VH-VL binders against Probable pyridoxal 5'-phosphate synthase subunit pdx2 (pdx2). Designs and how they scored, part 2

Target 1, 248 residues: Probable pyridoxal 5'-phosphate synthase subunit pdx2 (pdx2), of Dictyostelium discoideum (Social amoeba) (q54j48)
Amino acid sequence: MEELIEENNIKIGVLALQGGFKEHVEMVKSIKHCFSECENKYKYSIIVQEVKSVSDIKKLNPHGIILPGGESTSMAIIASSNNDGENIFTFLKEYIKQGNFIWGTCAGSIMLSNNVDGQKVGGQSLIGGLDVLISRNYFGRQIDSFETKINLNLKFSKNNNNSILLENFEAIFIRAPAILDVIDKENVEIIGEYIVTKKDGTKEKVITAVKQNNIIASVFHPELTNDNRFHQYFVQLVLNNHLIKIKI

## First folded at step 1 (VH-VL)

Design b5 (framework fv_brolucizumab)
Fold by ESMFold2-Fast, scan of step 1:
Structure b5 (fold): chain C 248 residues (1-248), chain A 121 residues (1-121), chain B 110 residues (1-110)
Amino acid sequence: as target 1 above (248 residues)
Amino acid sequence: EVQLVESGGGLVQPGGSLRLSCTASGFSFSSDYYMTWVRQAPGKGLEWVGFIYSGGSTYYATWAKGRFTISRDNSKNTLYLQMNSLRAEDTAVYYCARVSYDEFGYGMDVWGQGTLVTVSS
Amino acid sequence: EIVMTQSPSTLSASVGDRVIITCQASQSISSWLAWYQQKPGKAPKLLIYKASSLESGVPSRFSGSGSGAEFTLTISSLQPDDFATYYCQQYNSYSPGSYTFGQGTKLTVL
């Protein structure tokens, strides 16, 4: 039936204002399996669509949204002007408050952060919600752009302290920001860390991915690799949230 | 020798302003440390005022926001606390302290000797 | 804001005693808790960070334990130099509230 077809779909929107949105769409489309096999058990299909306006988001009514990388200043300008009578960033703040999942990568991670190093308090270019301090273009300033393999501790349930280790995950850092600190350590769960050897020879630990309830942020570009496991992780979180809502 | 030295404390009238300084020696301000101010009213406990990261981002206790401003000058290895609209309840010894955020956790591992601020008519 | 409550507020003990000071958070703070010692007229000194990690140069008679909302500082064999006020401090969250200290536990000679 019609209602069964609708119930059996997980809809993901990819914000298509600037940056690597096309690559994110292709990565989500490439997903064949989920980590817990919940999709196969419950027979859900993944639908992914580009969204460019509040109107697009309302039409799709997605269960989760991906904010891709790009130039954060340009994305903020585009978002403030292309709104069909409603500011996209204001809409996304409300979307997050409603308990919907959002994942920001690279520039998207900056947009979701409550605190950007060196930025004036109350700036108009942020969505906010994520209690971290993030530094723009940290990697470009401290080290050259690079690709490496990292381990990520994926967080599904904070109360159970359960996690899944992603080993040998390809991470590409291109003019990437870095999360310098967690402001609310109780609410923010660290997924990835990296020890940077700076140009002056000193070492600093930075955070590369975090989760705060329904907000996920990463500073690398998984969409530029052939490894869709982080995209699988995000979709799994969205599916788990949907299943809880319809069963509870 | 790693040390912090505060200065600038003294007597000020209610509604007045005062700027405290904290000079570091034996280490440089860096991304491995953020700096904090903590105060203690006579006979009372410790109360956090705020802190500042190496890049200049500042965070304050809710009661301090809008009246107190933390800044740093990395070239002078000096931390500042600008206090405005002072009230009698701001009377306290003000300490600066260094915070490490390496993998072993967060702790205020180096403290200055404190400087007394008295707000009285 | 997270409220930190220490127990007892005042404690009298003799040299050689095992002393236990507790600290309770109004909500879970995981392991993001430090303990400080303050002597009259002096700045506080860090003893323990991340609930159980002993700061360099601090005597091994000091130990910390606990996680979540309940924490304990233990002095295994009290020395004359240990009579002081002890503070716990959470650093789990500092925005929008503040880093919060307990009210202090004053350790005095019995």
Scores: ipSAE 0.007, ipTM 0.519, lowest interface PAE 10.6, mean pLDDT 81

Design b6 (from b1, 17 letters changed; framework fv_brolucizumab)
Fold by ESMFold2-Fast, scan of step 1:
Structure b6 (fold): chain C 248 residues (1-248), chain A 120 residues (1-120), chain B 110 residues (1-110)
Amino acid sequence: as target 1 above (248 residues)
Amino acid sequence: EVQLVESGGGLVQPGGSLRLSCTASGFSFSSGYYMTWVRQAPGKGLEWVGFIYSGGSTYYATWAKGRFTISRDNSKNTLYLQMNSLRAEDTAVYYCAKGYLWEDSYFDYWGQGTLVTVSS
Amino acid sequence: EIVMTQSPSTLSASVGDRVIITCQASQSISSWLAWYQQKPGKAPKLLIYKASSLESGVPSRFSGSGSGAEFTLTISSLQPDDFATYYCQQGYYESGIDYTFGQGTKLTVL
């Protein structure tokens, strides 16, 4: 009985240093089951836990990690400390390199980006890995915080010929960043876009969500709504990756 | 507004074949929705027939295996049920129904149903 | 196969009554149970999913409770629109995908 349970668990860690980590935990808990398109007969149980240190991540050994929104500078300072004997950001860089899935939202999307618009030498520490140019606090400068419904083109595998349209997804933008450009146009896939009417009356198209292999980034706060479909998407990616690893 | 419309029902003789269609509007099959067929014999309860994941994987009630095949065409937003070797016991209203995104445990929208009568 | 048994099979009630319909699974299905309403000549309509979650647009007088093998659907103050047949449905994974409906409970005017 326990043997089957151990084989059919997907573990998600939520980085609980600052921001909306409790809301992310509740959203993942609301899924409970991961229902796979991978043709397996098993429904996987989802285990989600807060992680605050490298030690916590090692104990959980998660298949995927969520980096929530919040104050990116505060999160970077806490994460880069040597409180646990290891730098959390250094550990996460290696975690990503090992092929594990990571999803950063709002502040988390900034931390995963390689290029932050207006960031000077000696600025905020980043995890990196995602080849985009992201603008911190873009929506706060151009428009007030707002809620709207957006369409997302969900990407699973670059070679799988399936792109799934997620319609009428409720998105909350709170002093949100915006992805201004894709640097690696071959490997970064655009999931969401939004046309912003700026304060000066001009219109600009910005990117709201992307996928680069095992890195997912979104600039809105899906954890503040009752729509868990983007969390379902992330868990599905984690499950698909796990199944690929164990079949080889 | 989500709407499912079944078609293809009618009178068929025992041993015959029939193909039902279910056309969806108000949502896209490409969006990861799971689909099912459920039938109801006159005056009886609901009975599950089969299920299809958004990627095409299918599962069937034990009694339906080998006789019934479910397929979908995401570009046409249409679900199909191919019924072979029909028996009098297959007489029922056939409903198509939509699952919630990435959840296969319940069905939130149903079509109006199409009647299949298997009789001489 | 998981068998779903509803009780009662037929129930008569008056407008304003509190109505309780029960559903028993032959084994534990955790909280993976939904409730549907079906009026004569119409398709089923989802009321409750995951045992206790109210579907959008369904009146708050409907509620679901239970876990494991015993579940209840409650209508706190019966309205004329509520006379219908009610079905429970399990979506629990045991050894494969298999959905089972209860036999139905027909709610009629007393």
Scores: ipSAE 0.000, ipTM 0.393, lowest interface PAE 19.2, mean pLDDT 81

Design b7 (framework fv_brolucizumab)
Fold by ESMFold2-Fast, scan of step 1:
Structure b7 (fold): chain C 248 residues (1-248), chain A 121 residues (1-121), chain B 110 residues (1-110)
Amino acid sequence: as target 1 above (248 residues)
Amino acid sequence: EVQLVESGGGLVQPGGSLRLSCTASGFSFSSGYYMTWVRQAPGKGLEWVGFIYSGGSTYYATWAKGRFTISRDNSKNTLYLQMNSLRAEDTAVYYCARETIYYDSGPFDYWGQGTLVTVSS
Amino acid sequence: EIVMTQSPSTLSASVGDRVIITCQASQSISSYLAWYQQKPGKAPKLLIYKASSLESGVPSRFSGSGSGAEFTLTISSLQPDDFATYYCQQYNSYSPGSYTFGQGTKLTVL
């Protein structure tokens, strides 16, 4: 029975350094089953835990990690998260390269991006991996927060022909970044978009969520809503990856 | 408002087949909802039959696997239950229900009125 | 599979009484338990989800408690409309087995 229990757990780590990590933990706890197709007849139990150091991540050995956003991030956060000399961002770069799933929200999406608009030498620390151009200050300080409904086209790694459309998904934007462009148009898949009306009355479409293989990024805060479908989507991607690895 | 309406129930002889339909209004299947079938034999309790994920994958109770097939047509907002090799023990009211994926909602938050299936010679 | 056991199978009470129905899971289901009310000839109605969350439109006299393997539905002051059969249901998303209902508790007039 212990062997079955060990095989039937999906572990999610939530990086508890900044932002709404507590809300992300509660949203993952609220997930009750697979969002879409599963290859296995068994249901998996979801274990979610806050992680603050490389040591915490190693102890949990998670199948996926969520990087919550905050208002700002810097090299100091990396330094303060060190445990026994290991740098957490360096560890996460390797974690991603090994094929493990990671999802960054808001500031987390900035940390995963390879290209940050307006970034200068000695600026923000990045994990990297995601081939997009992201703007930290797209919506400006005069619009501190807003709520709107968007459509999300959820993409699955196992079968790109199967996507799920979430209509009228409540999206909360708080001092939000925006993904301005996809650099690797072959490998980056667009999940969400939002139409902004500019000062001159013209409309511009910006990207609000993307997937590149095992990296997911979103600029809104689904953890502040009562809708766990984006969290369910991430866990489903993690589960699908796990099932492929154990050949179920 | 959300409504689920079952149809296709009736009298069928042992070994026969029957297909039930459940038409939904007030929400869209393309929005990612899971759908389920639950049955209740006369005077007995509720028994889960199976559910279908938003992407079409299915999961069944052990006793239903191989005889019952759940499918959905998201464009028609309709759920189906194909029942084969029916037995007298399959006599029940069959309910369709919506399975919530939302944090602030409960499982099987909306149910149809049910349709009676009687398996008898 | 996870087995759900309800107690009692039948219960008689008077209007105004405090009524308690219990539900035990054969293994831990965290807080993934729902309670339903079913009146004769009608479909079940969701009352409580996540063990203790009251569904919209359900009277506040209904409450749920518990976690892990033992759960309770309480009706604080029974009303005539509350005579019905009550079912618990586990919906733990990644446990081995199927979704399961308890066998039901029939609440009748004393």
Scores: ipSAE 0.000, ipTM 0.426, lowest interface PAE 15.2, mean pLDDT 80

Design b8 (from b1 with heavy chain S54A D100F S102T L103G G104E W105Y; framework fv_brolucizumab)
Fold by ESMFold2-Fast, scan of step 1:
Structure b8 (fold): chain C 248 residues (1-248), chain A 120 residues (1-120), chain B 110 residues (1-110)
Amino acid sequence: as target 1 above (248 residues)
Amino acid sequence: EVQLVESGGGLVQPGGSLRLSCTASGFSFSSGYYMTWVRQAPGKGLEWVGFIYAGGSTYYATWAKGRFTISRDNSKNTLYLQMNSLRAEDTAVYYCARDFYTGEYAFDIWGQGTLVTVSS
Amino acid sequence: EIVMTQSPSTLSASVGDRVIITCQASQSISSWLAWYQQKPGKAPKLLIYKASSLESGVPSRFSGSGSGAEFTLTISSLQPDDFATYYCQQYNSYSPGSYTFGQGTKLTVL
């Protein structure tokens, strides 16, 4: 019956249904420092685990969850089933409403969006919560996938100018969605943008990463690089939220 | 344009070790390509050996676990297969091939293969 | 482990024939199936991915169909360049890194 509770841990769950979940786990494990010195003061350790069911999530009780990339239809089918007598997407909606942090990459960003271009109400299941219009596979087919450097303006709170600029951040786009527009311009903060040059020479600006309170979305794959700073950013947000909840 | 070239094959004695290399040109390993090794014994079918993610995580066929190790050097655009405790049944042409992160596409580009012969 | 079984193992046909090769998975793999063509002394070439999607540069006489556990590759009008060995391969997205091939179907001139 005796249990030892790990008091000073930040727990991150990575949804391990499809795609690059293993790379996300490894990137979180590689974190030695957060952006804030709060971690040094409070002495929290980072624990990351794969989660495949509502039961796994409840057992881990994570402070934050990462939804990795993959094929969004396949992920929706798996996640919307009642594997444990509970629907994963229904659970995640409540998890988000309770103020817990969630980060979706690529397909995960689609799953978190309220508006998917070309998708009708009653179509593919979504978690929702993020007030953006996202386009699936915006950058084209596999042969249109590319690697480039982008600037990221990392946001820590909605009404604060406290931000960190990551210049020349390596971004890999693989059959990537693109955020076409922000629906709630008051609450959605833009983290990253990219200028697409079309064949006719016209340029279009698309959004590559956003934050809306406790929801983070990115359309590129930071987990495929050796740069863990975006993962550091997410963990820092999770830690800050935890410290606020326990009133430290 | 897009090409994979294997090297390092040859004759090795049973119980020996051999390391194969696969060099890519026309695309970058760091652009989200998962890399795989597939082998084919003379006159037989294709058999998957193992898979490596862009970040370095590996998965292997059950028969390959513990004997074969896949690694990659993205800066050199080179994939490796370290083979240990080799047996006569490991005699085959070894191919490298690329796959995409999303898992929707299959192995779209293959190398020409390199022959490994395990014999005394 | 998912086992892939092809039928037939060997097939003889004439130019102009309609050829059908089948592939069966030991469990459902949804649409995560590819077809490859291999000529003697050459590496395999991808023909079809995701059960029915034609790879760029592959002639339209090749088509794939099926879902779940049963799949077919069809060559609508066989040409001399099509005599080769054909392989199916599962790459079920729910088990990345657990890929298996069928045993192959050798297509020979009658």
Scores: ipSAE 0.005, ipTM 0.449, lowest interface PAE 13.8, mean pLDDT 81

Design b9 (from b1 with heavy chain D99G D100P Y101E S102Y G104T A106Y I109L, light chain S30Y; framework fv_brolucizumab)
Fold by ESMFold2-Fast, scan of step 1:
Structure b9 (fold): chain C 248 residues (1-248), chain A 120 residues (1-120), chain B 110 residues (1-110)
Amino acid sequence: as target 1 above (248 residues)
Amino acid sequence: EVQLVESGGGLVQPGGSLRLSCTASGFSFSSGYYMTWVRQAPGKGLEWVGFIYSGGSTYYATWAKGRFTISRDNSKNTLYLQMNSLRAEDTAVYYCARGPEYLTWYFDLWGQGTLVTVSS
Amino acid sequence: EIVMTQSPSTLSASVGDRVIITCQASQSIYSWLAWYQQKPGKAPKLLIYKASSLESGVPSRFSGSGSGAEFTLTISSLQPDDFATYYCQQYNSYSPGSYTFGQGTKLTVL
């Protein structure tokens, strides 16, 4: 009976309070192979489900959660909902502290950051945990939205020798934030960077994706492309974490 | 040669304002360097004032917020420090300095400094 | 807020001596520490960054070590040109805009 109760499933929750969650669900569902094919020797099924409340998260009991992108309006709605009772942000803070993986993209990356440029004390609610400084709309307004290909240096462990270079990854930036600085320089690993050339000729390098232990953040919208490789990366991190836990 | 040269220091009355400049030669601000101001009161140690990223984003020491403003003109290779509401404790040599690369907040190149004296 | 404390505040030594200056952070700053040399009337000069990396053009007699909250600057064989004030600087501040220097160590001829 123990064998029938315990299944080889990796469960991913997608927070369905912001725009883009449908696209994230479909991207995870499209994963047929993980980056570490045959490396971990276990055969796992990927289960992905929308979650809208603490109750949904508890029922699914996910190994990892994705926080999709959205706009300031969506962020305000989420913050208001938390204040009225579900306390989703408080639950997610604890979820992260227990070693579970979380990935925030676009607005989700803002929610996970400890420091938001221009944020007043007592302002918008944040989950926190990620020791970076993020700017909400670094790339300008809607007119500064753009598509480009970037290289990502995917980090799987503290050992830099285990990095994978993901070349020519299609990145869509829509009113995107940018990570301006790393506060905890020892524990935050840079995955992606981009050089911005402004109209005055100024060049500035910004961070587009980072990993801090079990927290992943990105400022682009991979869910709007046909490239699921970043979703594969996240699921692989979740699987690796699960395999470590079951060996103890 | 690669160097930074400060100017604009002098005597100013308490409550007054002063604008310092720092001109770079031998390298281009358009290459992405972040720049900083560091001051040193007579006989005392080094005290960080603030820095500015290549794109214009600024960060300040808590005591400098609201009184000091850092700006840059990348086409002129010039960094500025606007100082308002000056107090006697702002008397110091003000240095400009360069961050050598992205997200590094140590300073590999310094100017010779310019003295600001706040006195009645 | 991170406070940097150097010891000693003053040190006298002779040419040829091995000199050690220490720097203590009020909390862990990992390896995010730089060392500077300043001569009277001159600007500071970078010696070491990331606790132990020697800046280009700096003599090999200078070395840095340490991590976390305790750091040392060592001059293996003191030269006449080395009499100066030395400063450590942390750059692992929780809040950008709070990077701090130690109070300085003045190295004088004995």
Scores: ipSAE 0.007, ipTM 0.462, lowest interface PAE 12.7, mean pLDDT 81

Design i1 (framework fv_ivicentamab_arm2)
Fold by ESMFold2-Fast, scan of step 1:
Formats: C-alpha cells, sequence, structure tokens
Structure i1 (fold): chain C 248 residues (1-248), chain A 120 residues (1-120), chain B 110 residues (1-110)
C-alpha cells in the first residue's frame, strides 16, 4: 500500500518527433503549483522527458503523454516508420485504452480525432479515440495565424460536475485546425470555443479544446506563451488519475 | 408525421409526486435527444431536463435530485418523474425534440403540454 | 450560462404594421439563435433558426437578423395570425442547460 505522504513522482512524456516539443517540456518544468492535490501533497514532483520511440516511452513509463503541434502528415509518417520496430501510434492507442492520459495540441489534436474533415480513404494514419470532427486547416492561408484571449471551462470529473473557469487565457493559433462538431455529445466535454469570421463575412462557432475521459485536445499553442495554466490542468488530471489507481 | 402527446398532469399536493408521459410517433425517441420544458402560468419558457440518445441525462440545477427523465424504447415514450413537488413547480410541461439527434440545437417539435398544478 | 433579454415585453400593433422585437445575449452566441411563436393555449412553434433561416411553411414577412449579442425578429406587415408571444432561444453553449430562452414579447392587437 503506498501512502500519499511518501515522496512520489508524476512522469510526463512529450512526443519529440516534430514541432514544439521543447516548449512543452519547458512549460511542464515551469509548473510550481497544482490546482488541487499537489497543493496539499507537496511531496509530489513532476518529471518530464522527451520520447521519440516506443522504447523511450517504455523506459520512462509515463503517467501522461503530450502530443505537440507540428506537421501532422510528417508526424504520422515518422510515427509509422518506428525507431525500434514497433509502431508508435499502435502503442499509443493501447496506452490510451489502458486509461493513461494523453493531450494532443494542434497537429496532436488531429492525430487523436476519429474523424478528419476531407480526409480521403487510406489517408494519413491516426491514433484515434476522440469522437470529434476536426478540420486540418480551417482558417485558410490569409488568416493562418492570430493571437487572442479566450475563456476555458476546465473539466475534471464527469461524475461530480467539477469545473473551473480559466479566464483571459492567451491562445495562439498557427495554421490551426478547428473542431467542427462533437460526434458523441454524451462523453465529449467542451472546454473552449471561438467565433471565426469567414471570408464571406459570416460568423461560425468552432470548438478549440475538448476532453473525452483520458483524452484532451486543443487546437491552439499554449506552449508558445508564458501562461502554463493549461499545462497545470493536464498535470492535475494525470495526478488525479494516478491517485485513483494507487488508492483504490 | 411527427407527433408528441403528453399526459399525466393534474392537481397534486406539495411534497407529492407525479409522473408525466410523452408518447412519440413518426420517429424513434431513443435515436434523438429529448427534452422537458415547462412554462408557469403567464411566464416564459424554462428548460427542465434532457435525455441523450445514449441514455445519459442532465437537469436544470433546481430539478436535480427531485426530477428524473427516462424513456421506454419498447413504447417509444418519454417520462418525467417528479418528486418533492413545490408550489413553484406549477406549470405546463412540454416534451420537445432536438432538431438533430446530436443535440444542442433548437426544438423542432413540441407536444401540446400537460398542466401540473401543485396546491393544497 | 447565457442570459437572454427580450424587449419590449409587450407591444401593441395593428394589422399591416411593421413590428420589431429585440433579443440581447449577455455574451456572443454568433448566429446560434432560434425564434418561436406561441399562441394562447398552444405549444411554441419554431419560426427561425441560425438567427435568419426561416422554417418551411413560415411566411416570408417574418425575418430574423443579427449576430453576436444583438438580434431582431421583424414582421414586415402584421397579419391577424401573428398576434402571439415570441421567444428567442440561444443554442451556442454545448453545456447542460444550454437552452436559454428570452423572457418573451407579447404582440397584442391595438
Amino acid sequence: as target 1 above (248 residues)
Amino acid sequence: EVQLVESGGGLVQPGGSLRLSCAASGFTVSSNYMNWVRQAPGKGLEWVSIIYSGGSTDYASWAKGRFTISRDNSKNTLYLQMNSLRAEDTAVYYCARDRYSSGWYYFDYWGQGTLVTVSS
Amino acid sequence: AYDMTQSPSTLSASVGDRVTITCQASQSISSWLAWYQQKPGKAPKLLIHKASSLESGVPSRFKGSGSGTEFTLTISSLQPDDFATYYCQQYNSYSPGSYTFGGGTKVEIK
């Protein structure tokens, strides 16, 4: 029986195939406070490490994994090639099925989605699991990047309806995807939204962040800001999951 | 033709219970998000509860713990079990269908309503 | 939750008049707004969705407009069948309880 007063570590892996993985590592390292159990159990420490192969993931044995932004096609090709003869996406599908937490941002959110708008039969490989419809480059070339402040409704537990409003969160959108629809509205919880003005002047609501059990997805780049609150949120979810596993 | 027919309303004393029914025809209740919406005499519309296609449910904050939404797929019927009724629960209760089975839209079909009066 | 404010609460009009009803959302809801008509003793009837899209069978004299936080329902030439109470409803939120209605506007014969 492990006691919560003992020194314990929460291990986070950051998939380092392409994109902003170094910025994600630095954001996790910058976490000084947790929203709940960490504040009362000051003996927990966070270990974060880059992972590039199934072998790296097995050696680290992380409690949670971050899939950073980047080129989704390039990430899929690299992941399918394997450094040690085992498919990374196949491993991650099983990792998620076992109840471990995963967070995909930008390209990572595409990789986690079950439905990609306009994807051809036999298109790029996906990890899947998240029941949303996502568009790869929703904004188009003329509005490919922008910065704005958004409000996020952070969801912790479906059963007790605990949520926290995160106000004035700086969101950076770079060639951003957009979540167009939730396929399973019972299990997918919406965290963030944004109103986009289209080329014809009409306005459309798009989803910018969701949670489905142990899968978190966001289409913005929090790792490019100085605001680590979304990284704190993810680590808190990982810690909560770990505590459930060791207590019961 | 889509039809929703409510029944089960009536006079009940404070603290009492009542079960409302909504019989659907022309579509399958289990394939849609179904709602209860109420309207107190001379007042506006107020959402009460939803049952999702998969069977999960949600409630207005004031209805949690007192009201239970359910369905019987074999009878194609929606129910609202109301317990611990208060005078302020007096209203016409409508069942209403979300436009799309995915939900979170607008109500394309409404029943005629059934009046619930909570009074001594 | 989104607060929806309708104005006026009551208006008096004659057949042939142009009637305008306003609905204000406490936060931007884009175009995710529906309008309902309710006649005395009857259930509400859907008139308009997505702020401006008329439902099949709804007369062309009904027009919805607006986006963001300010919306209007206009009846260009009021008919006897149009004396009713009108409600707006936002559906921008995906959270439980997202079906927030305005307080209603009663259109009375002058």
Scores: ipSAE 0.000, ipTM 0.401, lowest interface PAE 15.5, mean pLDDT 81

Design i10 (from i1, 13 letters changed; framework fv_ivicentamab_arm2)
Fold by ESMFold2-Fast, scan of step 1:
Structure i10 (fold): chain C 248 residues (1-248), chain A 120 residues (1-120), chain B 110 residues (1-110)
Amino acid sequence: as target 1 above (248 residues)
Amino acid sequence: EVQLVESGGGLVQPGGSLRLSCAASGFTVSSNYMNWVRQAPGKGLEWVSIIYSGGSTDYASWAKGRFTISRDNSKNTLYLQMNSLRAEDTAVYYCAREKYTFGYDAFDIWGQGTLVTVSS
Amino acid sequence: AYDMTQSPSTLSASVGDRVTITCQASQSISSYLAWYQQKPGKAPKLLIHKASSLESGVPSRFKGSGSGTEFTLTISSLQPDDFATYYCQQYDSYSTWDYTFGGGTKVEIK
């Protein structure tokens, strides 16, 4: 059986508007193996590039995009001022609608969420698509930063029951948001959770990572650790999507 | 060993055309952003054109409409087609690779250059 | 296109001297600046990328610094091999499709 394989590259764009983008670029560059051994199976190379404009994204034509942490308000202002006559957030909405993969972390997860706690109609500009309720600074003030180990249940395809448990994953939370609720319980899959102990001794479970089809969101900073397994996971999802598109 | 080798330079009359070649070894040109840079005798470096890993191209404003950057993936070779040449196009032309891959990065590997002289 | 202004255009120095070359961008380019060394009849050689990151194999006497609009290349103890022309280059694609080089600084033996 003939397969037409024109390019053996998986291209990842990292949005370089505010905060944390260089660490994401370095983490993707550090990937030598992915889940399912993607480099052996199809000999695909993983290529990553910073993107700052709609023009950059069009030139690279990435298979997936990472939206890093930072200030969501600052990111929205910069995105709205695109000099090519195109708003980058409007472009990303269409990019997602076309079935391309996107991963938002920290502030990026807020930008992808349909519902932000305390946000009024006509408030801050969002990309949207992810049907969750997110709180911008759930863990409190600037000093409420912490590191812990969490377990992640990585979801590939719900139809094939193909999931991988990632144990003892180092998660860094810096003025972190939290996903408070899943609105579309049929399509949003929970990847990670964390149990918060309150002052009165009561425990509350919050969601730290989810997947909705081609949208991935996480509220921690894997790019600040030495563990590239979550980046491997995202690249594997992008590769799987690419392989499905070329196999028909 | 990563290497770039330019060829195709020479003497050409004003209004003429030349095609420059840049043969790559030790890496794949389609996996990197590739650039042409020129340097007039005794003068500084001037960027000419880029071809992105995805195949899109951009040009210095003065080069648009006259110069075309392209590549042949099967030959692992970069090209610069130069039309309507002028005396001020006289320069050594270098091909250069952007550092590592797809990154809008510094030029880490350069060819030796090929001299283009536009004169009657 | 951003203007890149390099100074001085020519510098005379002796072996062992500390030399400093300055590069100014007309607009902020963050840290997206490279420094190149070019010897007569040779192609340029990358010394420093991302304003301050030294390339493998480049001697530690070369140091890049700066961000935004003002950048410097310093050679802490000039060696005979360092007499060359030096160029800065911006590669910030954020608001331009062009790459821009500085005019060059020729470091000559005194």
Scores: ipSAE 0.000, ipTM 0.411, lowest interface PAE 17.7, mean pLDDT 81

